# VHH binders against q9vpf9: the designs that were tried, part 36

Target 1, 373 residues: q9vpf9
Amino acid sequence: MSMSIDSNKLLLRKGDMKLDNYPTCAVEALTRLETLIASRNKQNMVMQIISEFIFLERTPKDGDVRKSQALPISQMNLFQEFQLIIALIEYFSRPGRDATRNAIFLSLFGSHLTPQRSKLLSRLISTAVSGSVAPLLSSAGTWMQQVGCKTPLSLEVAQNIVSDFISYSRKTPEQLKQLPMVGPHFAANFMVAVADLYLNEQRSPTLNPPPDALLDTITEWMMENPTLCQASQQPLVLPAGAIAMPFTTPLAGLLRWVVLAPLVSNRSAYSNLHLSLLRALQQLVSSGESTALPSQDLMQIVKSLQSYCARLAESKTDPQADAAYQKCMERFAQAVQIALSSNCITNQIQLLCLLESLPPHKLMKIVIEAHKK
Key: E = the ipSAE of ESMFold2; O = the ipSAE of OpenDDE; V2 = 0.75 times the mean of E and O plus 0.25 times the DockQ between their complexes.

## First folded at step 13 (VHH; framework vhh_nb_b201)

Design y3 (at its last look DockQ between E and O 0.54; V2 from the best seeds 0.00; counts 0 for: pae E 3.9 > 2, SAP .679 > .668)
Fold by OpenDDE, look of step 13:
Parts: sequence; structure tokens; C-alpha cells
Structure y3 (fold): chain B 373 residues (1-373), chain A 122 residues (1-122)
Amino acid sequence: as target 1 above (373 residues)
Amino acid sequence: QVQLQESGGGLVQAGGSLRLSCAASGFTFSHYAMGWYRQAPGKEREFVATIISGGSTYYADSVKGRFTISRDNAKNTVYLQMNSLKPEDTAVYYCAASPDFQWLLYGEFDYWGQGTQVTVSS
């Protein structure tokens, strides 16, 4: 007599849940969320359950939690945080629908997080990387795309991964090396985020190179899997009616790395990465994907080079005689040539005009002339 | 009470520009996704643009490259900069709001403004 667990009784009124046993109540809450998330009209309840039973936040008993002006204060201690991380890893490792898993992940962490939730998220993802938890990383990848890979929250996650796996280790852990295989979508979006963190004048007035180990890791990823950048373009598995946010490719950010690298570093890894990027760009031509390199990102590279040339001028140095600039332009021209030929660049005319504003480089000039109709 | 108040609509010639504003109150603005919809006469309401709390934006294909959605959390205001306006852009434009996760999960907004008329003359 298979006790047909009357699926109807699980219309769990918030009142049926007891906070007496953490993390059991969190696990129960997660299970309940599966059903509630499917209902568009129960969002307040979803939020309340998450706050109260998962994150142990004190929320006003009466009212719409969605309208609350006060950031909920979590009463979680460090041990409970750890318990939650383990519980979440276990939960996401269970068989289930990807859409539901992704929905729950988005519900838990959304796009605006309390400092505590943000920290927990970072720890969760780091733990998932360490444990090669593929389902969770898949959800994390989806999350990063939905919230934006270059948002402060995504960058924080990326920074924490860098800190946990690169900064404290002399050697890149095997788990991080395997990340593209375990979670390709997350790996791609992670690359978008880390690319934004370094050699970016919009973030820092100084061009700060990535840590050597990170550079090596990314380079290895790209060399081993030239299609990894395409993983960001995979369709998101979201609930019905959801709107997939636009994807961001790591190509533009990594291109910025390799193009600007000669200004700050002579490491051969950048050359290898550059080669891998060129190959990746060439492969995009075959896939018919036209939006791999936003013109805005390329314009940013131009601006950085303009700035550098201005400094050269101040020092009465001829850019044509500057080996670093020449190398930058060479790498840049090669990439632009491929990208233009593949129609992967938006607003090509504007880009070409900006490129013309740079001190002349032989190869770049050829590229510009070839595409200036 | 949640309030969304649109402003900045009006008559503009084709190729012109307008900037719409929506002032929001009654919720924690910084935690909400904000969006713009429009409804032309005899047509269904259509999505125009959204900006989530983290700053990520999404645009309808019809307005990509021409419209820019932005937000000022200090002023609890979302903006829609409309450039290169076309007669086809003539519509009542509505401001919308929802918690981030709700929009991200369902693509729907909970709160709506009264709308502001935008008319683009040929």
C-alpha cells in the first residue's frame, strides 16, 4: 500500500513550518519552494519563507516583505551558515528539473543581496567549485547571466573565487582547472567577470594585470577548449514566462587583456591566450553568431590605447618607436580583422573611426582600409 | 502605497528625442527591477526595456540601440532616454516595478504607473 503522500497537503501554510531545527527547516523550506515558485501569485510567501526559514532573517510578521524598506538582519551564526551551504549543495545535487533549480537559486539570491547573503553565495559557489558540484554551478551560471556578469555581485563572486583558489595557493587547484568541464556555463560567465576585474581602466586608473596563476588558468582553459566562450550563449533554462537576459561573451574582456598586456607584462601566457582568442573568433564565424564582440568593449580598448599614447606624447616618445604600443596594436588589429570579417562587431563604422584616431600602425591601417567602405 | 508616476511624454518629430521619467514611492526602490512598457492604439501592451536593481538592462529588439533605460536610486527614479524616435514609437508609455527576483523568474511586473503619452509625428 504505497502511501500516496497526498501532494495536496503540502500546500504548506507558513504556519506549519517550525524553526526548531536548523538546517532541517531550511531543507524543508527549499522543498516547499519548489511548489510555490511555480505559482506566480505566491511571491510574498516565497520571500517570507526564504527569509525566515532559510536565512533566519527577522521579517515583520505582517505585511508584504517585498515592500519592506529595512534590510532583514540575519541571525545566522557561522556554523549555521556552514550548515546552510552543505544543505544547499545537497539540495542542488538532487535529481530535479533544471528550471526549478534555477528558479530556486534566483529566488534565494536574486540580484540585490544583503551583505550576509552575498557572502554566503560566494562561499556556496566556492564550495561548489571545490566539490565539482555540476548542478549548482549550472544554476550559478544561469544566475550570473540573469543578474549580469559584470554587476558588483557577480564580480564579488568572481573575486572570491580568485581569492580562494588563486591567492592562497601556489598552484591552481585541480578543481578550478576542471571548472570548464564541470560547469561550462558558469566558467564562461566567470571569465566575463574576472576579465572585467583586471586590465580595466574603467575600474582602476592603473592597468592592473591579473594574478599569474589566474592568467595561466584562463589561458589553459581557452587553449584546451576554444569553444568555452560559446558556453555563455547557451539558452537559459528558466521557468515558463521568464525573460532570459542577454548573454555576455568573455571574448571582449579577454581581448582587452591580451591587447593591453604589453603595456604591463611580457608574459608569454598572453600570447598564448591571444592565439586562443583568435581561434575562438574564427570559430564564431562558422556558428553564424554576430554579436560576440560589442563595439563598446572594443572602444574601451581604443580609449586605453589613446590614453597610453597621450602619455607617450608627454614624454616625447614616438608611438611608432614604442615596442609595447606596436605589440598592442598588432594583437588588436589581428583580432579586429577576424571580428570584422565575421560580422561579429556591432556599429562597425564607429569603431573604425575610433581606430583611425590612434597613431598609425601598419597592420591596423590595412584592416581599417579593408573594411572602410 | 506603491506609486509610479511617469513624466516627460509629449509630441516630438521623427528623429527627435525624449526622456521619460518615472518617480517611484512606497517600496525599496533599490531592490526592485524597473521597466517600461508601451501601448499603441489598438495594440497590446509591449515590453520596451527593463533595468534590474544590479543595473543590468534588457531591451526589446524594436528599441535596441535607440533607447536607454537608467535609474537613479538616490532619487527613486527610472529614466527612458529615447533617441531617433519613429512614428511607430507613438504610444502610451507605462512605468512598471517588481522585486528583482519576480521579474527575473516570471518576466512580469507587479506595479504599474498611469502612463505618459508619447507622440511622434512624421
Scores: ipSAE 0.719, ipTM 0.884, lowest interface PAE 0.8, mean pLDDT 90
Fold by ESMFold2, look of step 13:
Structure y3 (fold): chain B 373 residues (1-373), chain A 122 residues (1-122)
Amino acid sequence: as target 1 above (373 residues)
Amino acid sequence: QVQLQESGGGLVQAGGSLRLSCAASGFTFSHYAMGWYRQAPGKEREFVATIISGGSTYYADSVKGRFTISRDNAKNTVYLQMNSLKPEDTAVYYCAASPDFQWLLYGEFDYWGQGTQVTVSS
């Protein structure tokens, strides 16, 4: 074994009180984690170092430990939480390899966190947005892709950004407006997550529109950054041997917003967003992107339209005479035509059958007939 | 002392359904990725499904649409619901686990159960 390996063990075993040396011991631990994670056989030590020296956690003391399976207990006070956030901002801002930063970020945060770690993650990301900290936002974007943009933790992060920068802000801060330029991959993944929170009957029994300021921000992002939806398609920078998880574009979720919006809103921003989405879809289709509009996501839009038409039937209203429904179908048909013309929809026969179940619309009938066999 | 114990295997006619369970102990279950692999006689062990601690799921192409992986963190248990079973699904099914970050980085499992036999008759 090398003397360097023994020095690392001695440093961690010197018995320094972490309270006396915080946050310095967390920074030192981060440096040591880089090599331990790369070895791929020291995962228990990695988890112990993260828990004890970075997050200041202890193992719960219960008489029946096997039955409890309790989560670690945080011993961090509010000032130490602030110190850790600053230390992490500084760590991620250092010159270095993106793969190393991404591996560290994933080891610290993962896909399920203690309540303390989840709170710290949200505060860290909001701080990075406020400070335009590009390397940290790049790692956060990679993290969202690896854990899934629509998982509870990702949605929690997205909701906290909406709270911090939209709900509790008098005006949309410039730092949020510039997010696509500072961290385009994170911005794209944030759009996937936040699109899932609104106008989505899978998440809420009622079609709840996004706040006006959020809609305006997303619309401006899409108009001013034509390639933003393609940002998630860039190869991830991960350690050798790593497996990149599938990316998700925000197109399907935002399409759901613009297609369903006439049911709940007259905001003209949805027309601008719709045009931007058609342009982005055309670009992705011409580049051969096969997952831009997954058929499952399109089928969810159909389900929401079916529910609306059922309510129209209960009130004895003809869907063909309903202006909102006709506008929904016009927008939907335009997007579906682009996707079908390129054969970028998997299971398109299943989708076509489901589309035929909706009350007729002139353009959609043409689209269906053009691709029916 | 990580322990994984599969159950729910057995003999089923083609087209039938089974639900496998895997009880886990010796680690903080909610921070681990869980998965299922299978091994048919004379073949290599093959991936079936994974559920990470945050809930995202991943499936082998051969089982997509027929199998569903799920977890119950309160019971420290992962499940594999197998529908529309085919004779080709006959195998020993293994439960697997690793820390979430290890799976997120490398897609690998560190711990394995003893396996449960699933036999699908034609």
Scores: ipSAE 0.340, ipTM 0.705, lowest interface PAE 3.9, mean pLDDT 84
ESMFold2 (binder alone), look of step 13: mean pLDDT 89; pTM 0.900

Design y4 (at its last look DockQ between E and O 0.55; V2 from the best seeds 0.67)
Fold by OpenDDE, fold request of step 14:
Structure y4 (fold): chain B 373 residues (1-373), chain A 122 residues (1-122)
Amino acid sequence: as target 1 above (373 residues)
Amino acid sequence: QVQLQESGGGLVQAGGSLRLSCAASGFTFSHYAMGWYRQAPGKEREFVATIISGGSTYYADSVKGRFTISRDNAKNTVYLQMNSLKPEDTAVYYCAASPDMQWLLYGEFDYWGQGTQVTVSS
C-alpha cells in the first residue's frame, strides 16, 4: 500500500517535465495540474508548472513564486501563443469534471495577470466565442464571476470581444448572437462588463454610448432570453472548499444605459431594451432575489441626471420642458416602480431621498409617494 | 517575512462604528487576497470578509450590509469598516492574506495576523 503513494509522488515532480516540444509540454502540464490542483498544499508547484511549461515564463529557480514581486516575462512568440490557444481549446473541449476545468482555468488566468497572459486570455475567449466552445465559455463565465466582472481584466476581455465582433463588422456575427445559448453564464457576465464600459460617467466624463451593433446585440439577447440576467445566479462548480464570489446582475448597468440614453441618442433600440429590462425585473420578483439592483448603481444614475440638470440650469433651460430629461425620468420611474414593488433594491430610503432631489417628474413623483413611508 | 499587523480595535457601544486596519508586509500586496476573520470567546474562528486583488469582495451573511472591506495598495493596508455594531460582533478580529488563487480555489488564507480585540457593549 505504501509503494503506490511513492510512485504517484515521483510523477508529480517538476523535474520530470521536459520543455522539449511546445505545445506538447503545455498539454502535459495541464494534465498534471488536474491532480495537483486537488491538493491544497501544492499551489506553489502548480504556479511554477503553469509559468514554466504553459506560458514559458522565466521564474526564479529558488523561492515561492507566489511572493515574487516581479511579473514573470514570457518567452512565448506569437506562434507559440497561437499554439497554446488551440491546445487550450482542445483541452477544455475534452470530457472531464467541470470543477477541475474551472479550477485549471482560474489557475491559468487568476485575478492578476501579466500583460501577455491578459492578451492571451482575451484571444482565447474570443476564439472560444467564434468557435462556440461551450465548456471553455462556461469556465470563462465562472472565472469572470470569481475575479469580478467589472475588474480591469474582465473589462479588457469584454472590450476585446466588442472589438473583434462589433467594431470590425457591420453586422454582428452569428456566433456572438448565439452566445447566450452556448454560454449563458459567460454571456451574462459579459453583459455586466460591457454595461460598465458605456454611458458611465465613472469611466468617462462624457456619456459615451455603446456601438449601435452592440446595443442591438444586447437588446436582442434580452428580448430572446428573458432569463439571461439570471444566468449568473446558478451555483458555481468549484473545487471542494472554494468560495463562490457573489454574482453581479447586468440589470443595473443596462438600466443606466436605457435611462441615460435619451441624453445622447434617440435610437429606438433603447426603448426595446428598456421594455426587455422591465420584463426581466418583473421576472426577478418571482425568484425572490432581493439584490437585483444595488443602490449604488441607481445612485450613480441619479448623479448623472443631477449633473445634466445642473447644465440645464446654466443654460436657463427648464427641466420640465426638456424632452430628454423627461424621457430619462419616465424610464427610470418605470424601472424603479417595479424594483421597489419587488423589494429588489438595497437601501431604498436613501434612493428615494436622492430621487426627490431631482427636478419633479409626474410619474417619478407618484412612485416616490407610493413608497415613501 | 510575511507580517500582518492589525489595529483599530477597541470598545464601542452597540450601534456604533469602528474601523480596523491591517498593515501588510513581506509580499506583493497587490497580488494577494486579503481577509478578515473573527473569533469570539468559546467559539470557532469565523469568516467575516474577503477582498481579492482585483477588488471584488465577499462577506459573511452575518455582517453583510454592515461591514465593508476595502484596500489601499499604495499603503499595503486592508480595512474593515464596521457599522451598526452589535454585542454579537464582540471578538478578536484577525487579518489574513493569501495569493488570490489560494482563496479562489480553496477559500483559505496562508498568513494570519495576531488579531485585535473588538468589544461591543450593550
Scores: ipSAE 0.802, ipTM 0.919, lowest interface PAE 0.6, mean pLDDT 91
Fold by ESMFold2, fold request of step 14:
Structure y4 (fold): chain B 373 residues (1-373), chain A 122 residues (1-122)
Amino acid sequence: as target 1 above (373 residues)
Amino acid sequence: QVQLQESGGGLVQAGGSLRLSCAASGFTFSHYAMGWYRQAPGKEREFVATIISGGSTYYADSVKGRFTISRDNAKNTVYLQMNSLKPEDTAVYYCAASPDMQWLLYGEFDYWGQGTQVTVSS
């Protein structure tokens, strides 16, 4: 009975929205989505309204497309895309109802977007960074946490910000430099994403360092905002009944940058970033913060060091005589020491066993011995 | 159209391990959240674990550290690795599926399997 009633209500609501009145029909659809989500209407139906009235999509006419291979076809022209971006900026800038705003952002930009929607999302977020639109960036931060900061879509968004503000800019814009103050949740989740893009052998056969300007920007963010990486500083505001996915701290991925950097770079910025990461780790310990560092991320660092040591063995180079390896291990030992003393590492016994497999380093050996007792 | 078929249940000694599988069809598996629930006789269905399409996971407190949910998108299959099993884990285990936002915004799944029995002897 309730499904029949809900279906009739949805059909009546769809009939009220007129496609010929763009972007007004998109704005009206956004308002109706607030009610539909509050009433807990099925998301498949919500997604249909979003597709038809906000993104102006239709089902493919070609009968060769079946089931899950069907891709909606955008019917928006370039002017309508611009109109939608303006309307979304205005919508997400409205004060109040933060939980509803976040739910709408999640529904609009969930996990899986057509290429056209993905480009629109990236342009929307870049516009919000340029305009310092704090409420929109808050919703984007919530979105990244809820769908995952390392998904292909989240990485695409992060890469587009790097392109727009770092790669195609001779000087890093002030709006990007101030992002932790304007949109701290988004800044933290952006750091998780970019940390995954660089100095990461899971993503690339080689250790590709971040662009210098990105490294400098991230280093400044961490120096000026040491609590940015704490879960308690990035609260989620979601509707009743929503699931709060766990916060992923940027600390583990950024630690990989500073530990592995001596293998590919001599830039002193990595020393500054390392110091700021040690301070951030110490603050987790001192505050009783429960932001866990997954041992899997730390073991990934060990894997990269093992690969490097295998290459040293091929050249018959002693790791004890390799300055880069020694610097990597010094940084790693310092971070591991702080993290282990805090008990913030999951499955630390497995990590300790793996650390023992690396060629010996004086400080690391002391750290391992202290925590085997 | 949507089909979810659980397998891998059975009898196991306390402290032992089992691995449940759920084969899925009739939807784009890589776009869906997948979950496990369980129901002991006379009790309400209880959430166990979810893995969303992007790989992020969420666990009930009662199973954290003991159970691991994973997915293989190439095989359209979700798994539940259950370690350190206790008699209290005895239940029918159900596979569930929905679009990510159905679960993320509402805590609900649209589709359910028929269930597989897990019995943990003491």
Scores: ipSAE 0.783, ipTM 0.906, lowest interface PAE 0.7, mean pLDDT 87
ESMFold2, look of step 13: ipSAE 0.719; ipTM 0.886
ESMFold2 (binder alone), look of step 13: mean pLDDT 89; pTM 0.893
OpenDDE, look of step 13: ipSAE 0.778; ipTM 0.911
ESMFold2, fold request of step 14: ipSAE 0.744, 0.752; ipTM 0.895, 0.891
ESMFold2 (binder alone), fold request of step 14: mean pLDDT 88, 88, 88; pTM 0.891, 0.891, 0.891
OpenDDE, fold request of step 14: ipSAE 0.791, 0.802; ipTM 0.914, 0.918
ESMFold2, look of step 17: ipSAE 0.725; ipTM 0.889
ESMFold2 (binder alone), look of step 17: mean pLDDT 89; pTM 0.893
OpenDDE, look of step 17: ipSAE 0.689; ipTM 0.874

Design y5 (at its last look DockQ between E and O 0.62; V2 from the best seeds 0.67)
Fold by ESMFold2, look of step 13:
Structure y5 (fold): chain B 373 residues (1-373), chain A 122 residues (1-122)
Amino acid sequence: as target 1 above (373 residues)
Amino acid sequence: QVQLQESGGGLVQAGGSLRLSCAASGFTFSHYAMGWYRQAPGKEREFVATIISGGSTYYADSVKGRFTISRDNAKNTVYLQMNSLKPEDTAVYYCAASPDLEWLLYGEFDYWGQGTQVTVSS
C-alpha cells in the first residue's frame, strides 16, 4: 500500500513538472541527483529521474517494439527546451563543487543520447560559448575527454559550434576567439574533434579543408596560447573512484591539416599553424609531461599521401616534380624530426618503415636515416 | 539474462601472444562499457583494461603497450589482444560489463563472466 501511495504522489509531481512548474522540477531533480550520485545509487534510478523530470521523456510501452529499437520519447516543446537550456546554464554556473558538477554533466550527457538530447547538448554548449560560461565549458571539456573527442556525439557538438560561429557568421565572434582563455580543456578537446572533421579521408572520400575562418581561429589559438595542447593533461576533477580516461592531443590531427593542406589550399595560415605545432611539440619535453602522438594518426597521414601519389601515377606525374607533394613532405619531415627528438611518437620503428614506402623526399630521407637504428 | 562468455585462454610460452574474446548477451551492448580483469593465484582481482561504448580505452600500467582491448558492436563481442606475454600475466581473466556511466562515475562493473585461464610458461 505504501508504494502505491508514493507512486500516486510521483505521478502528480510529474504532471506538475510538465504542466505547472517546468523548469523548476528539472532544477529540483538536479539537486536530488547530486545526492543519489554521491551515495552511489544505481544508474537505473538516476537515469529515470533524468529522463522523466529533466528531459520530459516517456518510455515506449504501447506496442510491439524491440528493446534496441525503442528510444525514450521527448515530450518537450520548443519553449521548454529553451527553459531547460537556461536552467542548465544557471545550474552549471554555480560556484564550487567541481566534482559534483562534472558528475551531473556526465550523467546528463555521458551515455547514448536521443537525437533530442544531442540537439540540446549542442545548443547548451553553443550558448555557454556565447556567454563565456567557464564552469559549464570546464564540465563539457571533462565530458568530451571521458566519452571520447572523436565519438559521433563529440563530432556533432564540434560541427554545431562550427556551424553556429563560423559557417553562419559574417565574422568570427569574440567569444569563440576567447574560448582558450575561458575553457582551455574544452578548447583543446574541440580542436581534437574539428581536426578529425576536416582534411581526413576516414571521414570523407575527399580532402575537405576547414572553413577559412575556422583555420584562422585555430591558428590564432595556437599562436596566442602556447600551452593549449597541454590543457587536457591537467588532472580531471571527478567523483571519488572514477577513472580519468586518457587525453587525446590535438597535435596529431592539426599536423594532418598542415601536412595535407598543400594538396587543397595555398592559404598562408597553414604555415603559421605549422610553426605553432612545431613549437608545441618541442615544448612538451620542457614541461616534464609526455604526450604521445599515436602512430595510427601519423599512419593516416601516410595513407592520404599514398592515395595522392597513386593519383599522380595514374596521370603520369612524378611526385618529385609535384610542388604540392614536395611541400607536404617538407612539413611532414620537419614535424616528424621534432616529434622524434621530443620523444612524442609511439611505435617509432613501424612509422619509419611506413614513411620509407612514400616516394622519396630529401629531408624525410635524412630524418628516417637518423632514427632508423 | 545477462551472459558474458570468455574464450581464447590457454597455455602460451613467454613472449607469445593470445587473443581473448568475450561474447555478451542480455543487454544493449552498444551502450555498455566492457572490461577485463585478472586474478592470479593468491592475489586480488586486478584491473586490466576498459573500452567504453564510444571506443575510448583505458589500461592498467602493467599491460599498457602490450595489451589491446577492442570491441565489435555488430557481434556483441569484446576482445583482449595480449602480446609479449610474461609469466606474471598468468591469471584467470574475467570479462566485465556495466552501463558506460556506472564505469565512468564509479569505476565499477555490474556483470562478470566466469573467467578463462591464461598460463604463461617460462
Scores: ipSAE 0.601, ipTM 0.847, lowest interface PAE 1.8, mean pLDDT 84
Fold by OpenDDE, look of step 13:
Structure y5 (fold): chain B 373 residues (1-373), chain A 122 residues (1-122)
Amino acid sequence: as target 1 above (373 residues)
Amino acid sequence: QVQLQESGGGLVQAGGSLRLSCAASGFTFSHYAMGWYRQAPGKEREFVATIISGGSTYYADSVKGRFTISRDNAKNTVYLQMNSLKPEDTAVYYCAASPDLEWLLYGEFDYWGQGTQVTVSS
């Protein structure tokens, strides 16, 4: 009576995994996670396996890792980190279910990351961009949406991409240029994040423009693919029972860029980007999607313009005579016109009232009057 | 022990506003997704809103634009600002909590409060 040791039960016990060979143990761990992640009741085990065998973190033996306040300390060296990155790239490149892949990615890089995991994530994504690893970028896009595109973690990832591909390169690498094609969802969510990083008074008292190369890259993306912004609206492939977090479109953030750009830059790229945005907005109208431009984001633009006008007033400068303000308002009015016409703006009345608070602009006045009816 | 204590419920007229609070203890609040559910008499418990640890929010369609979920990690408290209340919003409101990752993966909460009654009069 050969006791068929249910090989499946053995695979589920943490105790059978050996740390003797990294990154082999990490790969094995990932494989085991595929089964474990399907069960909510095994989440603590999943987290323990991830910590111990993937990230080589010391976790307290007897505690619920989920309740632990202490951030585990990884014992990984730089070489092991590199090995893990390669192992992960290989793993995510394997054929499999998207839902499982996304679940594993979320499990590895959830909303609370140690500094080491965060750095690893950034490196992983940068490597994926460099290698045009579509499945991994898809998971990264899903992750970014679930955790939030404007969260510190997402912004860190975005910043690192900017650093790796823009700051250190004279020319934008071809791999980054191809990102919308290789990973459209990630590209869209990346745009949300980078849009939030620049020309944003909520982040910096000064309006800091994006690097020229980044601006050019984003502009090129938008010009070549006006529907790229819609990639953020793609349904997430998640495990059964999971709730997809709301998507964020890059339109509002990029609109902020182009509208506020005249205050800090005269680059023609902003004009091109503006045109592309208008086209994108027009296309959204045709698709019936009403949530492309949150009113809050538009209100933020208004506030920035109010602030600028206040400074003009202090300098006894008439906003009507200020070329920068006029250009801002022109771009803004054009976008608002399209957005209002498409019913893409929530709380329209509030926005209109706020727009009326700005020094008058001929086109904006026309837009406001047309929609206050 | 995990504890969730709701407060702020009461009687309000239609069109009015109410702010619910849920004080949490017994876990690392900053690592948890927090949510609100409600249950009207004779109805099933329904989702209202969730806020994950990173601050992203999710709302039921029925409350979008009217309700705002927020959190104060320093106070281990989640809030539900309810504006433009309707009689249909009458229910017992329950605070819920789950590790952030669990909620992201499974869309379910592990811990529940005792609830607070919200009554909206016409």
Scores: ipSAE 0.786, ipTM 0.915, lowest interface PAE 0.7, mean pLDDT 91
ESMFold2 (binder alone), look of step 13: mean pLDDT 88; pTM 0.895

